# VH-VL binders against UPF0178 protein Jann_2168, part 24

Target 1, 156 residues: UPF0178 protein Jann_2168, of Jannaschia sp. (q28qc7)
Amino acid sequence: MTDETRQGRLILIDGDACPVKEEIYTCAYRHKIPVRLVAASYLRHPDHPLITMVMAGDAFDAADDVIAEAAAPGTLVVTGDILLAERCLEAGSVVLNHKGGAYTANSIGAQVATRAIMADIRAGLDGQGIGGQKPFSKADRSAFSNALETALRRLK
Short names: E, the ipSAE of ESMFold2; O, the ipSAE of OpenDDE; V2, 0.75 times the mean of E and O plus 0.25 times the DockQ between their complexes.

## First folded at step 23 (VH-VL; framework fv_rovalpituzumab)

Design y02 (from w02 with heavy chain G100K G102D; at its last look DockQ between E and O 0.07; V2 from the best seeds 0.00; counts 0 for: pae O 10.4 > 2, placed apart)
Fold by ESMFold2, look of step 23:
Structure y02 (fold): chain C 156 residues (1-156), chain A 124 residues (1-124), chain B 107 residues (1-107)
Amino acid sequence: as target 1 above (156 residues)
Amino acid sequence: QVQLVQSGAEVKKPGASVKVSCKASGYTFTYYGMNWVRQAPGQGLEWMGWINTYTGRPKYADDFKGRVTMTTDTSTSTAYMELRSLRSDDTAVYYCAREKRDYLWGPDYYFDYWGQGTLVTVSS
Amino acid sequence: EIVMTQSPATLSVSPGERATLSCKASQSVSSNVVWYQQKPGQAPRLLIYGASTRAKGIPARFSGSGSGTEFTLTISSLQSEDFAVYYCQQYNNWPYTFGQGTKLEIK
């Protein structure tokens, strides 16, 4: 059918709010792996045979459903959404967050536990420092690129 | 599909209490905190408090401390908000709202899913 | 507590035009601002978080900007379904606080 459906590897990008699209494209070009960029509406992307843009529409969770339904063994999903990550893991995908952390059932549980404890600590501080994440850094981009390379070499 | 379904509208007399339920489905209940927000008729939104659904620990807005209790039942994936010593100015639509947890972006405190709202009318 | 002030209270615009809604915080909230849309009889709907990041499923005609104390929601090429009340909220500090809302109505 399409390059995304060939026997072999496929990258699925949760395109809304993904800060590392360029890093993904660069890696995909080197490995000749098709990429499906999924979002609610159009996102700018390279004009390249490996890159396919999928506009899922305005329905809530439509992009998540497209990604989760396409997830399978041999696919790699990039998302910062823990619920989508869980669905894709159950479908047999490798799943990375935007900083290159691999999702597993154990890592999702640990992340939830850590965040729940931090949320209680922040509540005990009477709201001081509850907002914001650290800015996404150049080191974060490099860590992601390295993790993506490693994950793609292990795919299948 | 994530869904938050709240209990039905209630009419109460001043001095009574009300307990509103919020049943969650389509996700793991303990992964996300739960907030309660109210909206008086023709007015804006007012945050009442938050509960950590993983630990069961609440944090209340100052204006509601002493009158509000927020709890959860993880076995039924249900959050509860009880408001005591009701006054006529407590007439409002009460919403439960799930905080979004995002590994990379922002804190877990803004709300991605809301219940349909529960109208509580306090009148004699 | 941090006061969020929205302006204008009501904004009348025609379909197809551009709407610009303002939200000002009484002290810096960094980029920890979220925008909601609310239609009569409905719960609020998440549009923008982190001042500028569209929530999943939100069309590209919605955009947000700002940092510190001043924030803007822009709706390009208004659709008929966009006429609603819009609220900003800060999540930088307890307690969470909302603006009083901007009603966007058909001119």
Scores: ipSAE 0.323, ipTM 0.706, lowest interface PAE 2.3, mean pLDDT 85
Fold by OpenDDE, look of step 23:
Structure y02 (fold): chain C 156 residues (1-156), chain A 124 residues (1-124), chain B 107 residues (1-107)
Amino acid sequence: as target 1 above (156 residues)
Amino acid sequence: QVQLVQSGAEVKKPGASVKVSCKASGYTFTYYGMNWVRQAPGQGLEWMGWINTYTGRPKYADDFKGRVTMTTDTSTSTAYMELRSLRSDDTAVYYCAREKRDYLWGPDYYFDYWGQGTLVTVSS
Amino acid sequence: EIVMTQSPATLSVSPGERATLSCKASQSVSSNVVWYQQKPGQAPRLLIYGASTRAKGIPARFSGSGSGTEFTLTISSLQSEDFAVYYCQQYNNWPYTFGQGTKLEIK
């Protein structure tokens, strides 16, 4: 996918289930970086020249494909989807999760290990539905904001 | 309620082709991929292939490449599996199975809903 | 392809007892394993995915564990409706592959 409005740097948001959109917008304004919000259907977003919305449709992997195709060196992707993150990393993007963690080849491996640990914990509870991810917190939001700031500075 | 309803039983001669349909309802058809799995009498499950219901792009098991074609009709929310050059060992119950993908805690792909199965009998 | 091997082929257990089913992968599949239950004349039913995540509506007595090459499905206290054939499946690599199944029968 080509973007005629791309200004070297671009933030791509996986809009479906993103809890930190406002933080992204705020940071984008400070750094004068365009933001592309991608989701299956229309999402409310600020009426600002730096903010664009792409409706990918409700088809299987449609939004993910749009984001992955736009991913390139100089882009920052925000997503909680590990598979999407992997595709974007391969394309040369910087990828952050919603809690401010950067997806890297090494981090993906660590997440797999964490998953295994959680699986063992769940197994120890005789199938008790415990061991899910902690809910998104204010601390997570702050961590993300800091990580985003750092990432954008590096994208210059 | 999610439902996958498959076409009826088929009896075919060796060398013939069979096309099994799987009509989906109760969900947005193009949100989920579709798998086909068969099971010979008294045997285990065998994965045949997967199709992206949006792009129409399939992925086939090597054992079936060249003989199988998976398609979809989004207007009717129906998936199709055609198997050609039928042999006696193709006698089996063929299932369509919806694939759900969960990316929240690593990529998880699982077949959460299955059709009732279609018996295809190949005999001379 | 990755070969999934289940053991035992047949497991005889009494109602109320614990059942442990094994599934081994020929190579690492991380935690990308699904368990299905199939009763005679029926389509398979999803039980566990991601090796240890119980599907919606599945009783708590069903649990999955393991990573890499060794996986286990455990039924803590067998109910009459639990006697069936169980299959493991990996989705780590194409092609998807199933184990040959374990038949859980009443002792």
Scores: ipSAE 0.005, ipTM 0.619, lowest interface PAE 10.4, mean pLDDT 89
ESMFold2 (binder alone), look of step 23: mean pLDDT 90; pTM 0.903

Design y03 (from w02 with heavy chain G100K; at its last look DockQ between E and O 0.54; V2 from the best seeds 0.44)
Fold by OpenDDE, look of step 23:
Structure y03 (fold): chain C 156 residues (1-156), chain A 124 residues (1-124), chain B 107 residues (1-107)
Amino acid sequence: as target 1 above (156 residues)
Amino acid sequence: QVQLVQSGAEVKKPGASVKVSCKASGYTFTYYGMNWVRQAPGQGLEWMGWINTYTGRPKYADDFKGRVTMTTDTSTSTAYMELRSLRSDDTAVYYCAREKRGYLWGPDYYFDYWGQGTLVTVSS
Amino acid sequence: EIVMTQSPATLSVSPGERATLSCKASQSVSSNVVWYQQKPGQAPRLLIYGASTRAKGIPARFSGSGSGTEFTLTISSLQSEDFAVYYCQQYNNWPYTFGQGTKLEIK
């Protein structure tokens, strides 16, 4: 809560499962915004003054707690975890998922509803797997990069 | 912190019914589905079914269709599993398990939090 | 239903050594496989999902690999707390199905 970075802009990365770290770093360099990578264990990351890493430890959800604690107005959080997103939104952060979708206080409920409906659809398909894992696409990366750029421009 | 707390152990006669509860806390209950998995003594895990906590719609394993009913009470953040027409081979520890969705490579569905389990013993 | 078959049934390994656990699906499940750890008297614990994604809070020594019908859980350097039963599970098709488990015991 007394983190000096909370006085300025900060990007928080949920590092345990983030496919767009390179895109984040690139954008962060352009905008001169510090990045804090948070994960349970050490992750390789660029040796750059703007990039720091926090190892949260092996406790379950430890990284989430660290991110949520750091979340504040002026921060941008990148996560695919809706629960973490909700916590960060409550703290005043801007939150993006890996595909460039924004979680907002106004939209998160609708997103949950949509997810719930899709879950029912999945359950109703007589055991047919609706979706094998879809590789993270180039389109997804592009969408995220665009969303990130937009978000950082607004984060001033 | 996320917690799933289940009801206590049950002893039932064959032909009876049992209803196990799973109270969730530490998260928004309707954001995540709930699964039920059982484990007979010394045996592996067996999926029984899933319930959409938002819509209340369940999906049951075929082996349990007709005998199992899964419900939720959103006001108390509690999931319920009722198993009817109990027989001796229903003796097992029954778990509720939260289903979380991951988005890294598309939809992933995994059970990240589990209840402590409820032992149901069926004996004459 | 899709049958998940784990091997070996029991694996004896010394602390500090590498453990490799196998899980085979009767048909392709893409990468939709989860690994759980279970210790006596406890509920299962999530380790890996999406075949290769380590769950939050899980030590880096745990890793998963594979796609289609062949999957592997690897523990690079076994710690004392790693001796347990491990289950794989597919979520590609209904119903969800688990492997029969591999017991990892101390050699």
Scores: ipSAE 0.443, ipTM 0.795, lowest interface PAE 0.9, mean pLDDT 91
Fold by ESMFold2, look of step 23:
Structure y03 (fold): chain C 156 residues (1-156), chain A 124 residues (1-124), chain B 107 residues (1-107)
Amino acid sequence: as target 1 above (156 residues)
Amino acid sequence: QVQLVQSGAEVKKPGASVKVSCKASGYTFTYYGMNWVRQAPGQGLEWMGWINTYTGRPKYADDFKGRVTMTTDTSTSTAYMELRSLRSDDTAVYYCAREKRGYLWGPDYYFDYWGQGTLVTVSS
Amino acid sequence: EIVMTQSPATLSVSPGERATLSCKASQSVSSNVVWYQQKPGQAPRLLIYGASTRAKGIPARFSGSGSGTEFTLTISSLQSEDFAVYYCQQYNNWPYTFGQGTKLEIK
């Protein structure tokens, strides 16, 4: 029988544009942690008792609202959206981005400041071959998997 | 809910200036860059520039350098775009648009939240 | 600066059918292309970024492909609400530039 604290753990996936769903599922199976995949519309996913698909509908940001309202101590949220991340941190969740960055409300402001200055530098370079995000790599997947394992060991 | 609410439509004469405001709500204003894009009647979209809402420093498209000033007021979470020396071909809808990803998670220079648009009509 | 050229200018298609819209860059932009939808009287809506990644809340009937200089937006099983103007934009280099638009209209 599982501890109630252990039973209360939940992974919430911001399913829109999440490149690491398979990594999350693999980890969830190993740790016996339920996963809620949240998106505006249906996303293909494994037919497995731990995996639940939640279709939030096409109302503006409905998926984010579903995730943020479910966020609580004992939940882990995977998202690439700063606003959703902030809401979930305030609710007591652990939050990871798609590359495994784990953030706290206390650390976000300082990291943003550094990155905002880098944005000025890039603008001063007139974008000479400096474009958007690099493609999601195999190393990115491995970093995420490691970060997820670490975060789950500490999840309360 | 994230919203970008712009000031109302304006009618101007050639040679005048216009200042359009864009009030942001529902997110931390200084975490995301703000862009201005215009659309002349029956025409496509034209990027005018970007402002770093954390530092207050802008980057302007070449066609607008010397005529445009983009500023922010972080205390009111408001971005401004002023276009000077107006001429008839500046008649357009002017949009503010927030970058989808904030400064923290990388350089994504495309926009998920847009203001409702401000029609500026320049006629004599 | 990088010129984005869309074709066709207007595409007439019946509901339930497939539409294919093209966007060509004057030089390589890698996969740094985004697609927007704009309905009359509305601001643009983000559909696809990174050439092929669907934005939040965008139905699966929208898909994007391409890299380098040639890009395609495909809309399968067209719905009545899909008849709008579609713009591509590159974000590889400053200044960011848009295509001139493709109007998708009911046949």
Scores: ipSAE 0.369, ipTM 0.728, lowest interface PAE 1.9, mean pLDDT 85
ESMFold2 (binder alone), look of step 23: mean pLDDT 90; pTM 0.908

## First folded at step 24 (VH-VL; framework fv_rovalpituzumab)

Design z01 (from w02 with light chain G50D T53K; at its last look DockQ between E and O 0.56; V2 from the best seeds 0.52)
Fold by ESMFold2, look of step 24:
Structure z01 (fold): chain C 156 residues (1-156), chain A 124 residues (1-124), chain B 107 residues (1-107)
Amino acid sequence: as target 1 above (156 residues)
Amino acid sequence: QVQLVQSGAEVKKPGASVKVSCKASGYTFTYYGMNWVRQAPGQGLEWMGWINTYTGRPKYADDFKGRVTMTTDTSTSTAYMELRSLRSDDTAVYYCAREGRGYLWGPDYYFDYWGQGTLVTVSS
Amino acid sequence: EIVMTQSPATLSVSPGERATLSCKASQSVSSNVVWYQQKPGQAPRLLIYDASKRAKGIPARFSGSGSGTEFTLTISSLQSEDFAVYYCQQYNNWPYTFGQGTKLEIK
């Protein structure tokens, strides 16, 4: 890299609807990794040298564009948005969802195939309900924290 | 970036068929299911069915089962909806709509991107 | 199928004021509710999903709440571009069903 700014790793948070900000901050403090919190509007965050808030505004895709333009090898992106995740993976980032799914470009295609086949199976079960996302639990927080720790140790 | 572009308006006689196309761009077509929704004049929105763009397998709403066929062409990133045996109460705007989370991230079927709509008028 | 009932049918409010729109499901849909905005001649636009989460590019003045059978869309400090028809939809069960719409018009 030709940039004279702090060499190394960066965490990018898709801040809208992110339930694990505190877990990210705690891990970032331990590893001394800067965090950029990106959202349409101001979000409350710690007053800490590692944490930077970026307000992207209300324009369509403005926050996503900020994150995707910053995504590069050595960055880790936390998002629940598959469109943003795809852009960041193409840029060389590691991407985590809020439940600890840690993905690289090599893993996403096979997992999509599996889940597309599961969608067919559910569609064939006449009278079956389709469920939305389950409530975020304490186990989900622990799974995310563990996945984040693992992903950061491998970040290049 | 993401766009769904539908075929143009059509005027049909009762008993005919119509096939509406929906060309997707700006995302990986086979990662997201495609839905068809219609809106009759003065009425609300009505879900017609879903197609798994990865496998090509459709699921139809009961009221359309037997008259509708949904297909895809993954080489052109295009979804199709054909409605047969048209009647005057099939006059509506027909929309394609992409599911909002894709297969990887969830089973949720709310729609984040919509085509511009195709007006189908059925008149005797 | 699950019936989604919106109220009121028409809501007249002034720019700068708060609008509150209601949607009731005939049985529990958990938090699997979405809100759309539709202007004449346009496709619906996604506003809120999972009952309370703002979609990409949606201004902070839009918020949603509720779970189970009762859901609310709130628009604080209405802008001129917010006058449109609003639909709720459930995605808890096949078939997906929509409310009949609430028209938000200038008073």
Scores: ipSAE 0.403, ipTM 0.732, lowest interface PAE 1.7, mean pLDDT 85
Fold by OpenDDE, look of step 24:
Structure z01 (fold): chain C 156 residues (1-156), chain A 124 residues (1-124), chain B 107 residues (1-107)
Amino acid sequence: as target 1 above (156 residues)
Amino acid sequence: QVQLVQSGAEVKKPGASVKVSCKASGYTFTYYGMNWVRQAPGQGLEWMGWINTYTGRPKYADDFKGRVTMTTDTSTSTAYMELRSLRSDDTAVYYCAREGRGYLWGPDYYFDYWGQGTLVTVSS
Amino acid sequence: EIVMTQSPATLSVSPGERATLSCKASQSVSSNVVWYQQKPGQAPRLLIYDASKRAKGIPARFSGSGSGTEFTLTISSLQSEDFAVYYCQQYNNWPYTFGQGTKLEIK
């Protein structure tokens, strides 16, 4: 089998709690970009030459470390974890969150500030049911797919 | 690697105060809030409060309001919990625990990293 | 405050067998429930968050389910290192509250 992928390009998926894996696979096929799914333990994934999985093991940060170590220019990382995103950005990766937002050195600070303000607001709501993460919506999924397409077109 | 290292064990008299420290490393300290949880000997876990490490604003459990003060020193990435007017039933292991991983749409408000705990013994 | 009630207080199970732990909330906490494992002399360890999401580094044999007021932690095949005390916690409402714990011991 001939390798039709562009050398140096790689999509890294933070597999733990990733709601957009199928979208990633689909887009990866179109662009002929290899995908590496990283998680603590085995996750079901397509049997496809472009799709590989790494089981990082039971260490708490093992998956993050594996992803961060693989992060480099020419890679795209999909994660919702700000800390992991920061590590990957430092390594030169393009980083997308599950809702299609791109992490940048500048955007991370703003996002953290927003999170902090929201946390204080939540803290002021005594006895009120304020959840953590909002459910992942169809709109979010669509936004991600569009962002992923754009990112992959730019990936060299 | 994320680590939370707490100060050593304390022995206090009733009526005294104790201040426990929690030094964080391996991540940007102000990105994640810090919780304090205690556990009396042989008992379960009790949430004491939370502090926003970015803004410095705390949220205390009602049972501890007036007796507890949570603070941070961002320059040293250290969280502090002071408990005043100690009584015998305050004898417990006190934990700092970081709020969960930060996602773009909001933090996860569970506790993903814990300090090793600080035993505070209150006895006459 | 929301009361979290765990059952049973003690669960005796043989290695290799399935363990099912229950956690009930006095009112709906949506899916904002977390499970911790604690061994003697150690700090709690995060297992499951948002009721059903396995934390990074946690073995696949651990799983969580439930929403509203009924939650379950399942260990599909118990390993020797899994015998410990397990706590559930809600983070839906202030104050955060923990269950009283379930001790999982060797049968």
Scores: ipSAE 0.607, ipTM 0.880, lowest interface PAE 0.6, mean pLDDT 91
ESMFold2 (binder alone), look of step 24: mean pLDDT 91; pTM 0.917

Design z02 (from w02 with heavy chain T28K; at its last look DockQ between E and O 0.66; V2 from the best seeds 0.55)
Fold by OpenDDE, look of step 24:
Structure z02 (fold): chain C 156 residues (1-156), chain A 124 residues (1-124), chain B 107 residues (1-107)
Amino acid sequence: as target 1 above (156 residues)
Amino acid sequence: QVQLVQSGAEVKKPGASVKVSCKASGYKFTYYGMNWVRQAPGQGLEWMGWINTYTGRPKYADDFKGRVTMTTDTSTSTAYMELRSLRSDDTAVYYCAREGRGYLWGPDYYFDYWGQGTLVTVSS
Amino acid sequence: EIVMTQSPATLSVSPGERATLSCKASQSVSSNVVWYQQKPGQAPRLLIYGASTRAKGIPARFSGSGSGTEFTLTISSLQSEDFAVYYCQQYNNWPYTFGQGTKLEIK
């Protein structure tokens, strides 16, 4: 099969703990953009010419390093990890989180500040059962799909 | 690469104080909170407290309130844990442990990176 | 505080076999449970968080499941390096609390 993807375009998925892989694949097919799934070990993925997987190994940061090294202008990275996002932004990638939010160099600092404040609020809620991350919702999934579509259109 | 390097082993007398340091590298120090966990010889893990490295606000376990102080030096990316009025049952390996991955919608409040541990021995 | 109870205290399993470790919370902790592996003389190592999410760098043979009060860590095919002590921890409520640990030893 002939690769009809645009040269230089690539979607990089932080495969570990990614809840929106299927949405990415679907969108990638429509836009004819190759997808590289990166994870520590093998993850089931569609057998499709546009979909490839890289197993980074058992080193804790190996997957992040692989993604960051592949990050470049024309690539779109999907990750919820702020550090990885920063590395990829510095490399010139467009970076989306799983909920459809876009990382920008200017926004990350503000987001970190907000997160820190929320952590203090949580710390003040002794024994009130305020846990960690909220479960990934259908609304989140929809928001991501929309954001991904928008991002890929801009990547053209 | 993220690393947490702790200060060396300490031997203290009962009633003394110990201050353990944890130097962080490989990431922006203020992006992730720091926890302290100890482990007595042959025993399990015990959470001592958490400090928000961004705001400097700590939260201590009740068992240690009044006796523990957690601080940070952002200029050196170092977290400190001081334990006062040491007792023999404070003999343990003390770990600093960074809070989990920094997702925008909230941190993961598990511990993803750990220091190598600092043995504190309290004996008369 | 929430009490985390692990079982069994010791689990003897042969290499290549499946290991199942249990962790029970005294009250609901939602999915805010983490699993660590610790080997002698080493710091704990993160394995699973959010009850079922495998940490980066962790082999696929490790998996977590459960919600509320019942949690399980599964190692599908034990490797020689997997024999260690495993701890569960809740981070749903203050203070954070650990299970007493399960020692996984070679049969």
Scores: ipSAE 0.654, ipTM 0.908, lowest interface PAE 0.5, mean pLDDT 91
Fold by ESMFold2, look of step 24:
Structure z02 (fold): chain C 156 residues (1-156), chain A 124 residues (1-124), chain B 107 residues (1-107)
Amino acid sequence: as target 1 above (156 residues)
Amino acid sequence: QVQLVQSGAEVKKPGASVKVSCKASGYKFTYYGMNWVRQAPGQGLEWMGWINTYTGRPKYADDFKGRVTMTTDTSTSTAYMELRSLRSDDTAVYYCAREGRGYLWGPDYYFDYWGQGTLVTVSS
Amino acid sequence: EIVMTQSPATLSVSPGERATLSCKASQSVSSNVVWYQQKPGQAPRLLIYGASTRAKGIPARFSGSGSGTEFTLTISSLQSEDFAVYYCQQYNNWPYTFGQGTKLEIK
């Protein structure tokens, strides 16, 4: 009776461009953690008590606002959006990108600086091989799954 | 809410210059590169160049090299594109466009947010 | 410079039906293709990037496919707001280049 109230963890998915939904669901089932899938409109998802679909509608950044307002200590957010990531970190969430990178508010600025300098180097090479992010690989999925397990241990 | 607001329409004579501004809000300006794209009447889209908003260093498309200058003012979160030695075929709508996902998440140079466009008309 | 060629130039389709738009690159661009929607008097709107990934806020009826030189945008169950011009763009190499557009109009 005294220990039954300690189940406040929540996973929030920025769902519109998330390639690792299945990995998140699998992990959530194992740990019995609720998942809220947030997107502008309907996304296909499992019919499961742990999974809730939230359709935020067409308003600009509506999905981000839903996620950021729900973010709190004990939540884990999966997003590829740096502005949303910063809002969620400030609210006390653990934040992962789709490749399993975990972020702190203090490290984001330094990483951006490094990446911006790398962008100059690519530009000095006349954009040689500037193509976007590689297709999402099996290794990326495994790295994300491992990072997710680790990050869930950090939830307070 | 991410927003890019551009300066108003301009009418210019051949040989003149135009400077278009693009004020960004709703995100950290220095975290995302900025691009300029134009669209001539009845034509498609043409990439003009990119500027690294963190370092201030631009890279120009060859067709505009020598005539274009792209700059930023990080204190006002504003990007600028100046096109010199205007000619009639420079008549177009000029857009600023933010590169997607920013420097942190990868080198994805597709454009996720666009300004409303600035019509520049060049005529004798 | 990589030339992007779209077909058809104009596609007439009834609401509720399916539209399929084609984009061909003059050389391989891997999966580095973007689709934009543009309505009259508006800026382009990002739909699909990485050939197949829907951008934030884009309805599921929009889907993209392809790799290398051939790419397709599919719009299932067309809505009245979907009638616009659609552009593909490659971002594999500078200069970034766009297709000439496909106008999707009400049949």
Scores: ipSAE 0.382, ipTM 0.719, lowest interface PAE 2.0, mean pLDDT 85
ESMFold2 (binder alone), look of step 24: mean pLDDT 91; pTM 0.915

